# VHH binders against Spectrin beta chain, non-erythrocytic 5 (SPTBN5): the designs that were tried, part 9

Target 1, 109 residues: Spectrin beta chain, non-erythrocytic 5 (SPTBN5), of Homo sapiens (Human) (q9nrc6r3533to3641)
Amino acid sequence: TPTMEGSLEFKQHLLPGGRQPSSSSWDSCRGNLQGSSLSLFLDERMAAEKVASIALLDLTGARCERLRGRHGRKHTFSLRLTSGAEILFAAPSEEQAESWWRALGSTAA
Short names: E, the ipSAE of ESMFold2; O, the ipSAE of OpenDDE; V2, 0.75 times the mean of E and O plus 0.25 times the DockQ between their complexes.

## First folded at step 5 (VHH; framework vhh_8h5u_2)

Design A6 (from M10A with N31S Y32G D33S T99A; at its last look DockQ between E and O 0.67; V2 from the best seeds 0.00; counts 0 for: pae O 3.8 > 2, unsure alone 63.9 < 65)
Fold by ESMFold2, look of step 5:
Structure A6 (fold): chain B 109 residues (1-109), chain A 122 residues (1-122)
Amino acid sequence: as target 1 above (109 residues)
Amino acid sequence: EVQVVESGGGLVQPGGSLRLSCAASGFTFSSGSYAMGWYRQAPGNQHERVAIITSGGSTNYPDSVKGRFTISRDNAKNTGYLQMNSLKSEDTAVYYCAARVDYTFSAIWDYWGQGTQVTVSS
């Protein structure tokens, strides 16, 4: 399973159990895919040293889909986790969104 | 079952200070297994993150509040805080707290409060 990393924007669309969050906004992070885990870091120091992530998401059984410009961002894809949570991501370019989609798709199975 | 509840909102003058609280129930904060965030929705319908504190204690703020707002937590009291200093009219919003407490890391945020109103006006 390939390692992938890069800048992303993210937005938690659904909470575990499919519940709706009280506030919904896009935020910035550095994503790092390792094995079946996706780590999200708030800044470059945390990402470079791989410490103190804001989230470490278990992708086992997750579904990953390309959204192609939905939800007010271009270059988007979604992750639906087995918990019922759904996180939307936006990459800086279409090429990077496609790379993330392929890497996550191979991991989520 | 599990819930977080904000308090401490109100009306303040420009330049004033306010401290918001986010009280947890139905679970216990621990230093190694939770994160907290504060978000706001202004009258113009913009949602914005204003603070995050990670499980390791690292914090992050957008430029709009950096140097004026401080997020913190008290694990013994199951409560997080947002200290808001040098308030401006553009800080007027409903403020929401969010918490991640799932050890299995199955989400970014697990729970959200219902919001507390902060109004900064002369």
Scores: ipSAE 0.342, ipTM 0.657, lowest interface PAE 3.1, mean pLDDT 80
Fold by OpenDDE, look of step 5:
Structure A6 (fold): chain B 109 residues (1-109), chain A 122 residues (1-122)
Amino acid sequence: as target 1 above (109 residues)
Amino acid sequence: EVQVVESGGGLVQPGGSLRLSCAASGFTFSSGSYAMGWYRQAPGNQHERVAIITSGGSTNYPDSVKGRFTISRDNAKNTGYLQMNSLKSEDTAVYYCAARVDYTFSAIWDYWGQGTQVTVSS
């Protein structure tokens, strides 16, 4: 099972059903990928303690795509859930973005 | 249906204080896992998260408001709050309350209010 952990920024792009969110901004988080679940935490400490997760994303059937220089961040990728919700992520580096994209892609498949 | 409604906005002078309220219905702050956040949007700007609190009581603030803003909730009143002190002109914005009522994820934030205007001006 794929695993990955690291710092990310995230931004909600679409709500379930393809609706536009009323508010959207880039927020910092710690991502933790375990199997088909991606957990988002406010910081590394909370992630390490596995407490106070702000989101638990079910990646079953999800689609992950690399984004190239869009939405005001350099190293981005998008995650589209089966619900139709889409979340944009930004990694600190191109290498990390690629790693996340591959990890999430393999999980969603 | 879950709803959140902001109130408490207004006009204040720089250095002043305001306390925003977020009245929640359809879920309770005393039950289950949730997150509540305050966002603001100034004209021409993107939304900015100014505070977040989890059901466990963990909080987070950006540097722009850290030390000046405090997020909290009153379970008895089922209301979230944003205490805003030492207000600056750059704090002028529409402030929104957002809520995630569980972590079974379909969206980052499930519910948003209509917002309340905060204007900081001399």
Scores: ipSAE 0.055, ipTM 0.470, lowest interface PAE 3.8, mean pLDDT 85
ESMFold2 (binder alone), look of step 5: mean pLDDT 77; pTM 0.782

## First folded at step 6 (VHH; framework vhh_8h5u_2)

Design K1 (from A5 with I108F; at its last look DockQ between E and O 0.50; V2 from the best seeds 0.00; counts 0 for: pae E 4.9 > 2)
Fold by ESMFold2, look of step 6:
Structure K1 (fold): chain B 109 residues (1-109), chain A 122 residues (1-122)
Amino acid sequence: as target 1 above (109 residues)
Amino acid sequence: EVQVVESGGGLVQPGGSLRLSCAASGFSLSTSGVGMGWYRQAPGNQHERVAIITSGGYTNYPDSVKGRFTISRDNAKNTGYLQMNSLKSEDTAVYYCATRVDYTFSAFWDYWGQGTQVTVSS
């Protein structure tokens, strides 16, 4: 049973080392938080079948911050990894954004 | 230097086909954990994913291209491909290749190409 799981929109804001991606836009995913790892799947079918995730993010040392609608979406938060990568997330509701923020914050140091 | 470079774009009539290439250098596509994706952007629109292939070989396509586009790769040429069939005017966009070479522990995508233009017009 994952610690938390649910639908999110995401946007890769910075690549490792703080580099800018060639393409930066919002897309949909399913997030699955287990332990200190966050898995992202492109859709619910991919997540439910447990096929290889698109990303497996190590949250050790990560920072999570509420953005409250920055970057053209409501119910947003950011996740900055120790690699220098930054991923923005938007949840379907403020309640879910707060739940994700608390879960990610307690997992990240 | 790790990079990917797209090629194969051009002008095509509706109903035509194109094959885009994503040439990798500085790493091997056959390396465990390497994934690939294709995205596109038309002027004034958000980017959209049109294909991914995971390191385990799972592929996924949005409904807008499913059955028409196929992602693949050729390890001998260190090149990924997007075969695009039955092209429509709404497929007109710049197409970007993205790779993930550190699949397990880092960002969503690690390297992006600069894009190749596809124009579908009568």
Scores: ipSAE 0.186, ipTM 0.513, lowest interface PAE 4.9, mean pLDDT 80
Fold by OpenDDE, look of step 6:
Structure K1 (fold): chain B 109 residues (1-109), chain A 122 residues (1-122)
Amino acid sequence: as target 1 above (109 residues)
Amino acid sequence: EVQVVESGGGLVQPGGSLRLSCAASGFSLSTSGVGMGWYRQAPGNQHERVAIITSGGYTNYPDSVKGRFTISRDNAKNTGYLQMNSLKSEDTAVYYCATRVDYTFSAFWDYWGQGTQVTVSS
């Protein structure tokens, strides 16, 4: 099972059940992929200390797709959870976006 | 019905202070897992997160406001706050309060307020 860590931006796209959020924005975070779980932290320090994660995404049954220049960010990919929730992510580079997509896709499959 | 309503915005001179309030109703801020965030949007700009407080009480601020803004909440009053000090013209924007109720992700918001205008000008 792949592991990965790095800086990301994330944006809420769909809430559980496929509900539309009232609003959303691109926010910075630190992503940490361990097994079938993706944890998001506010910054690298908190990620390193594994404290106060802002999200713990269960990738079981999830679907990850690369996005091509949509939603106002480059180097993007989306993660749809079995709950119906969908989160958009943006990586700092195309290479990193590809790596995340590959890692998350492999784990979710 | 769940909702959050911002207040406290207004006109202030550079260097001044302002405290925004976010009154929550339909749920309790003391409920486990509830987090809160403050965002702002200036004309022509995208939303920018200026403060966040996790359910565990951890806070985070971007460098643009760090040291000047402080997020807090009063569970007894079911109200969140954003204390803004040393205000700059660049802080002019509509400020929004965001919160979660039934979502497990601290920074994924279920509800946003209508916003309150903050104008910093001489």
Scores: ipSAE 0.528, ipTM 0.797, lowest interface PAE 1.2, mean pLDDT 90
ESMFold2 (binder alone), look of step 6: mean pLDDT 80; pTM 0.806

Design K2 (from A5 with V34Y G35A; at its last look DockQ between E and O 0.68; V2 from the best seeds 0.00; counts 0 for: framework grips, unsure alone 61.1 < 65)
Fold by ESMFold2, look of step 6:
Structure K2 (fold): chain B 109 residues (1-109), chain A 122 residues (1-122)
Amino acid sequence: as target 1 above (109 residues)
Amino acid sequence: EVQVVESGGGLVQPGGSLRLSCAASGFSLSTSGYAMGWYRQAPGNQHERVAIITSGGYTNYPDSVKGRFTISRDNAKNTGYLQMNSLKSEDTAVYYCATRVDYTFSAIWDYWGQGTQVTVSS
């Protein structure tokens, strides 16, 4: 039973060490927050089986912040990992963005 | 020094094929957390994912390239590949390779190449 799950778009804004990627794009996924881990899946069936995630992110020590639309999407928030990597997320609605932000912020605390 | 370098781009007619390479140095593609992705950007468009592969062999493709593009890797040569068949003018773009070098829970991608141009034109 995940703490939260749902459709998200994501974009890795910074690489570990705060380096910039050569290509930065929004992708679609299903996010699954369980414990202190956030899994991202590109395939809905694999999300249901919880296999073959494209990322499994450790939220310990992470920072989560609401954003003001500067990255070409509405309903956005960021997740800065202790590695220095930063991933931006967009939810389908402002209400869902708030829910994700609260859940991620609580888990990262 | 960790590096990722794409190669194999060029000019090709519609219906043709190309194989792109993603050569890695300074790390091994054999890690259990390894992943590789290919992205592309056409002029005036946003970047898009065209393929991923994980160490477990999971692959994912968008419908626009499924059945035409195949991602693979050769761990002995420390190199990943994108085989592109039945090319269309819509496939014209700069193609970028992204890699995650180990299972660290700390990022989606770690290293990117600088891109290789693919042009599909009569």
Scores: ipSAE 0.557, ipTM 0.782, lowest interface PAE 1.6, mean pLDDT 84
Fold by OpenDDE, look of step 6:
Structure K2 (fold): chain B 109 residues (1-109), chain A 122 residues (1-122)
Amino acid sequence: as target 1 above (109 residues)
Amino acid sequence: EVQVVESGGGLVQPGGSLRLSCAASGFSLSTSGYAMGWYRQAPGNQHERVAIITSGGYTNYPDSVKGRFTISRDNAKNTGYLQMNSLKSEDTAVYYCATRVDYTFSAIWDYWGQGTQVTVSS
């Protein structure tokens, strides 16, 4: 069971059902991967206290793909949920992006 | 149908204040799992989140507006607010209200308003 925590940026790409959002933005967050759940928090403090998560993503059946220089950020990967929703992520480094991709991929598989 | 509509923008001098409103319809702000964010976009720039509030009342602000901007909500009026004080010229932008009404947490943001223009100029 993979676990991982770290700073990320995230952006809504597709809504459930594959709908296009009316707008979207790259926002900063703290990601916390526990088992088949990825929790996003506003900052490290809230992540540490496990309060007020802004997202709790069920990775069951999800698909994670590395992105290569798309969507205006480096070190990116996408997470597509069974709902059809897709969220883009950007890590602070290529190494971290690779780590997240592997961790999320192994969980979703 | 879910809808959010911003208002309250306008022209203000540096050091002035504005209060933006985000009127929500089609859902209740008192619902668990709700989140609301204020974003702004200046010409040639990307969207920047300037405030966010969770259903539990937790807030977050970037350093650029911390201490000057305050996000709040009135559940009775089903309206969100952004109080902007000590405004600067660099605060000039179109301000958008974003809301999450996906209670299954399969999405971050569901709806954005059309935006309201804020211009800070002497």
Scores: ipSAE 0.480, ipTM 0.773, lowest interface PAE 1.6, mean pLDDT 90
ESMFold2 (binder alone), look of step 6: mean pLDDT 77; pTM 0.775

Design K3 (from A5 with G33D V34Y G35A; at its last look DockQ between E and O 0.64; V2 from the best seeds 0.00; counts 0 for: pae O 2.01 > 2)
Fold by ESMFold2, look of step 6:
Parts: sequence; structure tokens; C-alpha cells
Structure K3 (fold): chain B 109 residues (1-109), chain A 122 residues (1-122)
Amino acid sequence: as target 1 above (109 residues)
Amino acid sequence: EVQVVESGGGLVQPGGSLRLSCAASGFSLSTSDYAMGWYRQAPGNQHERVAIITSGGYTNYPDSVKGRFTISRDNAKNTGYLQMNSLKSEDTAVYYCATRVDYTFSAIWDYWGQGTQVTVSS
């Protein structure tokens, strides 16, 4: 069973090496945290069946930080991977953002 | 130098078709864990996802283009494509290609093109 799962919006803010993407916008997904891996699925059925994720992120050495409503969304947090990539997330509520932050922080440590 | 370059944009009438290309250099799309995406931005609007193809071959499209646009890849040519049919004026935008090739498990996208203009106007 996953450590945590739920609806999120996401935006890749930085590419590996801290480079800027040519296009950056918020999109919707279902996040699934299992062990040290975070899977992002673009729809609910794919998430339930655990097929065809758009990304499977290794959280080893990652850093997770609450953003407190920056970047045009509320209930936000960031995930900086060891590659230098940074993905921003927005949860449906402050309580869920806090839960994600705690779960990701425990895994990324 | 790693580079991803879009081409195939242009002016078409409503109802017309275009095929965009996304050519890769400095790395190979034939590597085993790759994904591609197409995004677009019209002036004054947010960027939006148009098409994604995952490493397993799953495709995803927003409702605004579903049934009209098709993403594909030819890994032997290091090139991806977006076939756009039944074009509408609201499809007018700069179209960007994104790839994930080198950063398995470490990013959503790792390389982007510079964009190609598509204009749908009578």
C-alpha cells in the first residue's frame, strides 16, 4: 500500500542542473508515494491501476519545503531532487499539503 | 550540446492539418526510458499540455484536442511528431516539445525545444 496518495496539481519549476523549462504551467495529477518513490499519474484510473505514470521520482536525498501560497496557488510545497530539478505541488487543502510535506520529508531524509 | 528543436509550424486555414516535428541531437531517443510531450502557449494565456507519450507507449490528451491530435515517435530518426487535424482558431499558439531521456527517476522533463509557431486563420 502507498505511504500517501491523493490529488495534486504540479509544475516543474526547474529542470535538472537548475535549468529553466521553455514551458511551465500547473497541471493535475494523482500522486502516489511508495517507499522512496513518488509516482505521478495524469488521471485517476491510471493511479488506481498503477499504470502509465508520467513520472516516477526517486526521493533519495531530496528536499521538501512548504511554500505557503507562492507561485499562484495556495497549499503549496516544493520537492527539489538531487538532479537539481524542482517540482512544485499544490494540494486541495492546507491539511493535505501538511500531510504531503510530512510524508515526503520522512521519505527524503 | 544537447538540443531539441521543433519544426513544421506555419499558417493553415481552419479545418486544415499540420505535422510538427521534434528533432533531438546530442542524445538518442532510442534509449530505454524516454517520454515526450507537446505543450503550447497562445499570447496572453498560460501554457497547456497538448499531448504526452510515456515510455510504455501510453498517450494522454486534454479534451480540447482529443480525437484531433496524435503524438508519435520515430526513435530511429531521433524525432517525435504531433499530427494536428481539424485545426481551429483556438489552436493558434507556439508549440513546445519536451523530452525525458537522461534523468530517469530524477525529473518529469529534462530537455525542451524553443518552440514553433502554428497559426490557424482564414
Scores: ipSAE 0.727, ipTM 0.860, lowest interface PAE 0.9, mean pLDDT 85
Fold by OpenDDE, look of step 6:
Structure K3 (fold): chain B 109 residues (1-109), chain A 122 residues (1-122)
Amino acid sequence: as target 1 above (109 residues)
Amino acid sequence: EVQVVESGGGLVQPGGSLRLSCAASGFSLSTSDYAMGWYRQAPGNQHERVAIITSGGYTNYPDSVKGRFTISRDNAKNTGYLQMNSLKSEDTAVYYCATRVDYTFSAIWDYWGQGTQVTVSS
């Protein structure tokens, strides 16, 4: 059972059904991966207390891909859910992006 | 249909204050699971989140506005607010209200308003 936690930026790219959102932005968050669930929190404190998550993503059947040189951020990867929604993530380093990609890939497979 | 509409923007001098409103329709702010955020975009820049509040009342601000901006909501009026004090020229931007009305597993931000212009200038 993979687990991972760390700082991330995230951006909604596609809504369920593959629709484009009217607008979106890169937002800072704390990601917490537990099994097949990825929780996003406002900050490390909220993540530690496991309260007030701003998103809970089910990774069942999801696909995770590394992105390079896209969307105005370095060290990026995308997460596409079975709903058709796609969320972009940016890690603070290439090493962390690789770790997240591997961790999320293992849960989605 | 869910809709959010911003208002309250305008021209203000440095050091002044403004209060933005975000009128929500199609859902209730009394809902147990939601998040509301204020974003801004200056010309040539990307969107920047300047405040966020969860249904539980937890808030977060970037260092650029912390201590000057306050996000709140009035469930009875189904309206969110952004109180902006000690405004600076750097705060000039179009301000947007965004909402996520549930915590489903399939999306994060679903609804954005049309934006309201805030101009800080002497």
Scores: ipSAE 0.363, ipTM 0.702, lowest interface PAE 2.0, mean pLDDT 88
ESMFold2 (binder alone), look of step 6: mean pLDDT 79; pTM 0.788

Design K4 (from A5 with T54Y; at its last look DockQ between E and O 0.80; V2 from the best seeds 0.00; counts 0 for: pae E 4.4 > 2)
Fold by OpenDDE, look of step 6:
Structure K4 (fold): chain B 109 residues (1-109), chain A 122 residues (1-122)
Amino acid sequence: as target 1 above (109 residues)
Amino acid sequence: EVQVVESGGGLVQPGGSLRLSCAASGFSLSTSGVGMGWYRQAPGNQHERVAIIYSGGYTNYPDSVKGRFTISRDNAKNTGYLQMNSLKSEDTAVYYCATRVDYTFSAIWDYWGQGTQVTVSS
């Protein structure tokens, strides 16, 4: 089972059921992939302490796709959950985006 | 039905104060795991998160509003607030309230309000 941790930006794209959020923005976070769960934290310290997570995403049945040149960020990928919710992510580099995509893809599949 | 509704926006002079409210219905803000965030969108700008409060009470603010804005919740009234002090013209925007009801919904934010206009002008 893959594990990964690193800095990311995230943006809510679709709510459960495929609903459009009234508003959304790119926010910074620390991603922590453990098994079939992706946890988002505000920073490395909070991630390490496993406190005050921004979100806990269940990757069971999820789909992860690389995005190229969309949504105002480079090195992006999307995560669509079985609920219909979709979150966009941006990594600090192309290499990291590829690593996240592979890790999340293997976990979700 | 679950929903959140913002109110309290309006016109205020620079240096003034304003308190926004986010009334929640269909769920309790006191429920474990429930969080709330305030976002704003100024004309021609992207959305910006201006405050967040987690279920445990932890708060976070960007440097642009730190020391001036305060997010809080009144569980008895099932309402969230954004106290905005020392307002600047740059704070002019539509302000939105977002809430996370349950992690099981597999979303970062589950519900957003319709927004309330805040205009800071002399």
Scores: ipSAE 0.030, ipTM 0.434, lowest interface PAE 3.9, mean pLDDT 86
Fold by ESMFold2, look of step 6:
Structure K4 (fold): chain B 109 residues (1-109), chain A 122 residues (1-122)
Amino acid sequence: as target 1 above (109 residues)
Amino acid sequence: EVQVVESGGGLVQPGGSLRLSCAASGFSLSTSGVGMGWYRQAPGNQHERVAIIYSGGYTNYPDSVKGRFTISRDNAKNTGYLQMNSLKSEDTAVYYCATRVDYTFSAIWDYWGQGTQVTVSS
């Protein structure tokens, strides 16, 4: 069972090495936190069946920060990976953003 | 060096078809874990994911293009494709190819092309 799962919007803000992507937009996913890994799936069926994740992110050494409504979305937090990549997330509510932030922070520690 | 280069953009009438290519160099599209996607941006609009493909053949499309666009790859040519049928004026945009080539899963996308313009106009 996952430590946490739920609907999120995401945007890749920085590429590895801190590079800027040519294109960056918010998109929807289902997040699934298990162990020190965060999996992102494009829909609930794929998440439930654990097939075809769009990302499997290693949280070891990652940093998670609350952004408090930046980048055109409310209820946001960032995940900075040791690669230098940064992914922004938006949750459906402030309560869920807080829950994600706490869960990701404790996993990354 | 790792790069992807888009080609095949141009002017086409509504209802027409166009095939975009994403030529990869510095890595192999057949490598396990490699993913490819197409994004687009129209003037004044935000960027939008148009298609993704990962190993195992998983693909995904937003409703705006589902049934009209098909992403594929040809490992022998080290090239990905976006077949665009039944084009509409709202498909006018710069189209970008993105790849993920890092096995550590340290990002959603690692490399992006510079874009190719698609214009759908009467």
Scores: ipSAE 0.216, ipTM 0.553, lowest interface PAE 4.4, mean pLDDT 81
ESMFold2 (binder alone), look of step 6: mean pLDDT 79; pTM 0.792

Design K5 (from A5 with A107G; at its last look DockQ between E and O 0.66; V2 from the best seeds 0.55)
Fold by OpenDDE, look of step 6:
Structure K5 (fold): chain B 109 residues (1-109), chain A 122 residues (1-122)
Amino acid sequence: as target 1 above (109 residues)
Amino acid sequence: EVQVVESGGGLVQPGGSLRLSCAASGFSLSTSGVGMGWYRQAPGNQHERVAIITSGGYTNYPDSVKGRFTISRDNAKNTGYLQMNSLKSEDTAVYYCATRVDYTFSGIWDYWGQGTQVTVSS
């Protein structure tokens, strides 16, 4: 089971059911991938303590795609959940984006 | 129907204070998993998160407003707040309230308000 942790930016692209959000923004977070779950935390401390996650994403049946420069950020990838919700992510580097993409892809498949 | 509505915006001088309110309806802020965030958008800029509070009451602020802004909520009134002190001209923007009603398999923020204008000018 793949695991990964690192800094990310995330942005809501689609809500459950494929609905468009009324608004969205790129926000910073700490991502923690454990098995088929991706948890987002406000910062590294909270991630380390595993407290007060701001999101818990079930990757079961999910799809992950590299976006490569879309949506105003570099090193991006998208995560489409079974619910229809889609969240965009941006990594600090191309290498990290690739690592996240591989890790998330392996768990979602 | 779930809805959040901001209020309290206005014109204020630099160094002044303002308290924004976010009235929630259709759901309870006291419900487990419900979080709230305040965002702002200045002309020509992207949305910026200025405060967030988790369902557990944990808060976070960017350095740009840390020490000046405070996010809170009154479950009895089903209302969220953003206390803004020591306001600067750079704080001028439309301020939005965002809420998360569901924790799992949902969007990060499910609902946003229409925003309230905050103008800091002498």
Scores: ipSAE 0.420, ipTM 0.744, lowest interface PAE 1.9, mean pLDDT 90
Fold by ESMFold2, look of step 6:
Structure K5 (fold): chain B 109 residues (1-109), chain A 122 residues (1-122)
Amino acid sequence: as target 1 above (109 residues)
Amino acid sequence: EVQVVESGGGLVQPGGSLRLSCAASGFSLSTSGVGMGWYRQAPGNQHERVAIITSGGYTNYPDSVKGRFTISRDNAKNTGYLQMNSLKSEDTAVYYCATRVDYTFSGIWDYWGQGTQVTVSS
C-alpha cells in the first residue's frame, strides 16, 4: 500500500554531483511513494504492476520544496537527493502538489 | 572516466533509415541497474524522450516514433542503439544518449552524451 500514488510530470534539473544534463524537458509518469522510496513509471500498466520503473529515488535525507511561481507548469515542487540530483515535478492540481510536498517532506525528514 | 558518445547521425531522405550508436566507456552495460534512453531536440523546440530501455529490458516509446524506432543494446560491444526507420522531416533533431549507471538510488539519468545530428531532408 503506497503512502501516495498519482500522475506527475517530471524534469531532471541536475544529475548526481550537481552536473547539468544535455537534455532536459518535462515528461509524464505515474509516481508511487512507498516507504522512503519514490518510483516513477512511464507506462500505466507497469505502474499498476509496480515493475519496470524508470527510476527508484531514495528520499532519505532528501529536500523537497514547493516551487510556487515556476513558469511552464503551475503545481510544482522540487526534490533534491543526497546524491546532488534534482528532479522537478508538476502535479495535476494545487491540492495534489501540496499533498505530494507534505508526503515527501515527511519521508525526507 | 565514465562517458557515452553518440554516432551514426547524418543526412537522409524521407522514408530512409539510420542507426544511431551510443558507445559506453568507464562502465559496463551488463551491470545490474543500468538503463539507457534516447532524447532529441529539434531547432527551436523542447527536448523530448524518444526511447527508453530499463535495466530489466522494458522499452518505452512516445506515439510520435512508436513502430518506427527501436532501442536496443549489445552488452558484448558495450553499445546501445537506436534504429530509426521510415524517417520524416519532423525527426530532424540532435539526438542524445543518456544512461543510468548506478544501481543505488542516485537519480533518473547519470550521464549524457553530447549529441549527434540527424537531418531528414530531400
Scores: ipSAE 0.599, ipTM 0.811, lowest interface PAE 1.9, mean pLDDT 85
ESMFold2 (binder alone), look of step 6: mean pLDDT 80; pTM 0.802

Design K6 (from A5 with S106H I108L; at its last look DockQ between E and O 0.64; V2 from the best seeds 0.00; counts 0 for: pae E 2.8 > 2, SAP .671 > .668)
Fold by OpenDDE, look of step 6:
Structure K6 (fold): chain B 109 residues (1-109), chain A 122 residues (1-122)
Amino acid sequence: as target 1 above (109 residues)
Amino acid sequence: EVQVVESGGGLVQPGGSLRLSCAASGFSLSTSGVGMGWYRQAPGNQHERVAIITSGGYTNYPDSVKGRFTISRDNAKNTGYLQMNSLKSEDTAVYYCATRVDYTFHALWDYWGQGTQVTVSS
């Protein structure tokens, strides 16, 4: 299975069950893809030490789609979990966004 | 029902201090996996995270408030706090408390409060 790590911004789009969050924002994080799990950390240090993850996303059955020029960020992609939750991500470059999309898509498939 | 309610906002002069509170109900802040964050939104701007504390007690702040703001929580009172010192006019915004009750299959936050206005002006 693919592995990947890098800087990302993320935004809660839908909560479990497909509910709309009362509010949301684009926040910076460090993403770490291991197997079928995507872990989000506050920074590179915490990611490296694998401590204090702010989110652990199970990619089993998940769907990942590239987004083009939506939601106020460039180089975006979305991740929809089986729970109905959907998280939007933005990468620092188009190349990185493509890499994440491929990696996550491969894992979720 | 899960709910978080902010309070403590108000008018303060530059250089002043203010402490915001976030009263949680329907769940315990001491529960494993529960995290809390403070966000603010100034007129015409997007939401900005100004502080976060993980369930393990780790904190993080953006450079814009680092050294001036401190996030904490009192599990006994089931309340979170944001101590804001050395306030600047740029800190004027509506401040929101966000919390995560579930860890599995969730992103960062599940619930947000209604917000409390903070105005820094001479």
Scores: ipSAE 0.500, ipTM 0.786, lowest interface PAE 1.4, mean pLDDT 90
Fold by ESMFold2, look of step 6:
Structure K6 (fold): chain B 109 residues (1-109), chain A 122 residues (1-122)
Amino acid sequence: as target 1 above (109 residues)
Amino acid sequence: EVQVVESGGGLVQPGGSLRLSCAASGFSLSTSGVGMGWYRQAPGNQHERVAIITSGGYTNYPDSVKGRFTISRDNAKNTGYLQMNSLKSEDTAVYYCATRVDYTFHALWDYWGQGTQVTVSS
């Protein structure tokens, strides 16, 4: 069973090395946190079968911060990986954003 | 050294077709875990995902292009493709190719091209 899973919106803000992506926009996914890895899936069937994830993010040494203000979404947090990549996430509710933040912070520590 | 370069953009009439290419260098598309995606942006609009293909060959498209666009890749040529059929004026945008080159220690996308312009007009 995963440590946590649920619907998220995501946006890749920085690439590895802190580089800027050519395109950056919010998209929807299912997140699945297991161990030190966060998997992102574009649809429910892929998530349920644990196949064809679009990302497998290594959280070892990552930093997770609740975002202040508005980035075009409510209930947001950021995840900065040791590679220098940064992904922004938005949860469906403040309660879920808090749950994600706590789970990711515990894993990244 | 790692890069992807888009090509194949141009001017086309509504209802026409174009094939975009995304040439990869400095890494192999055959590598396990390597994925590709195509995104677009028209002036004054938000960026939009138009196609993703995973290393296992699974594809995903938004409703706006489903049935009209097809993502593929030719590992022998180290090149990805976006076949765009039944083009509409709304498809006018700069199209960007993105890749994920290593699934275990990387973000969603690692490298992006600089874009190729597609213009659909009479």
Scores: ipSAE 0.466, ipTM 0.742, lowest interface PAE 2.8, mean pLDDT 84
ESMFold2 (binder alone), look of step 6: mean pLDDT 80; pTM 0.805

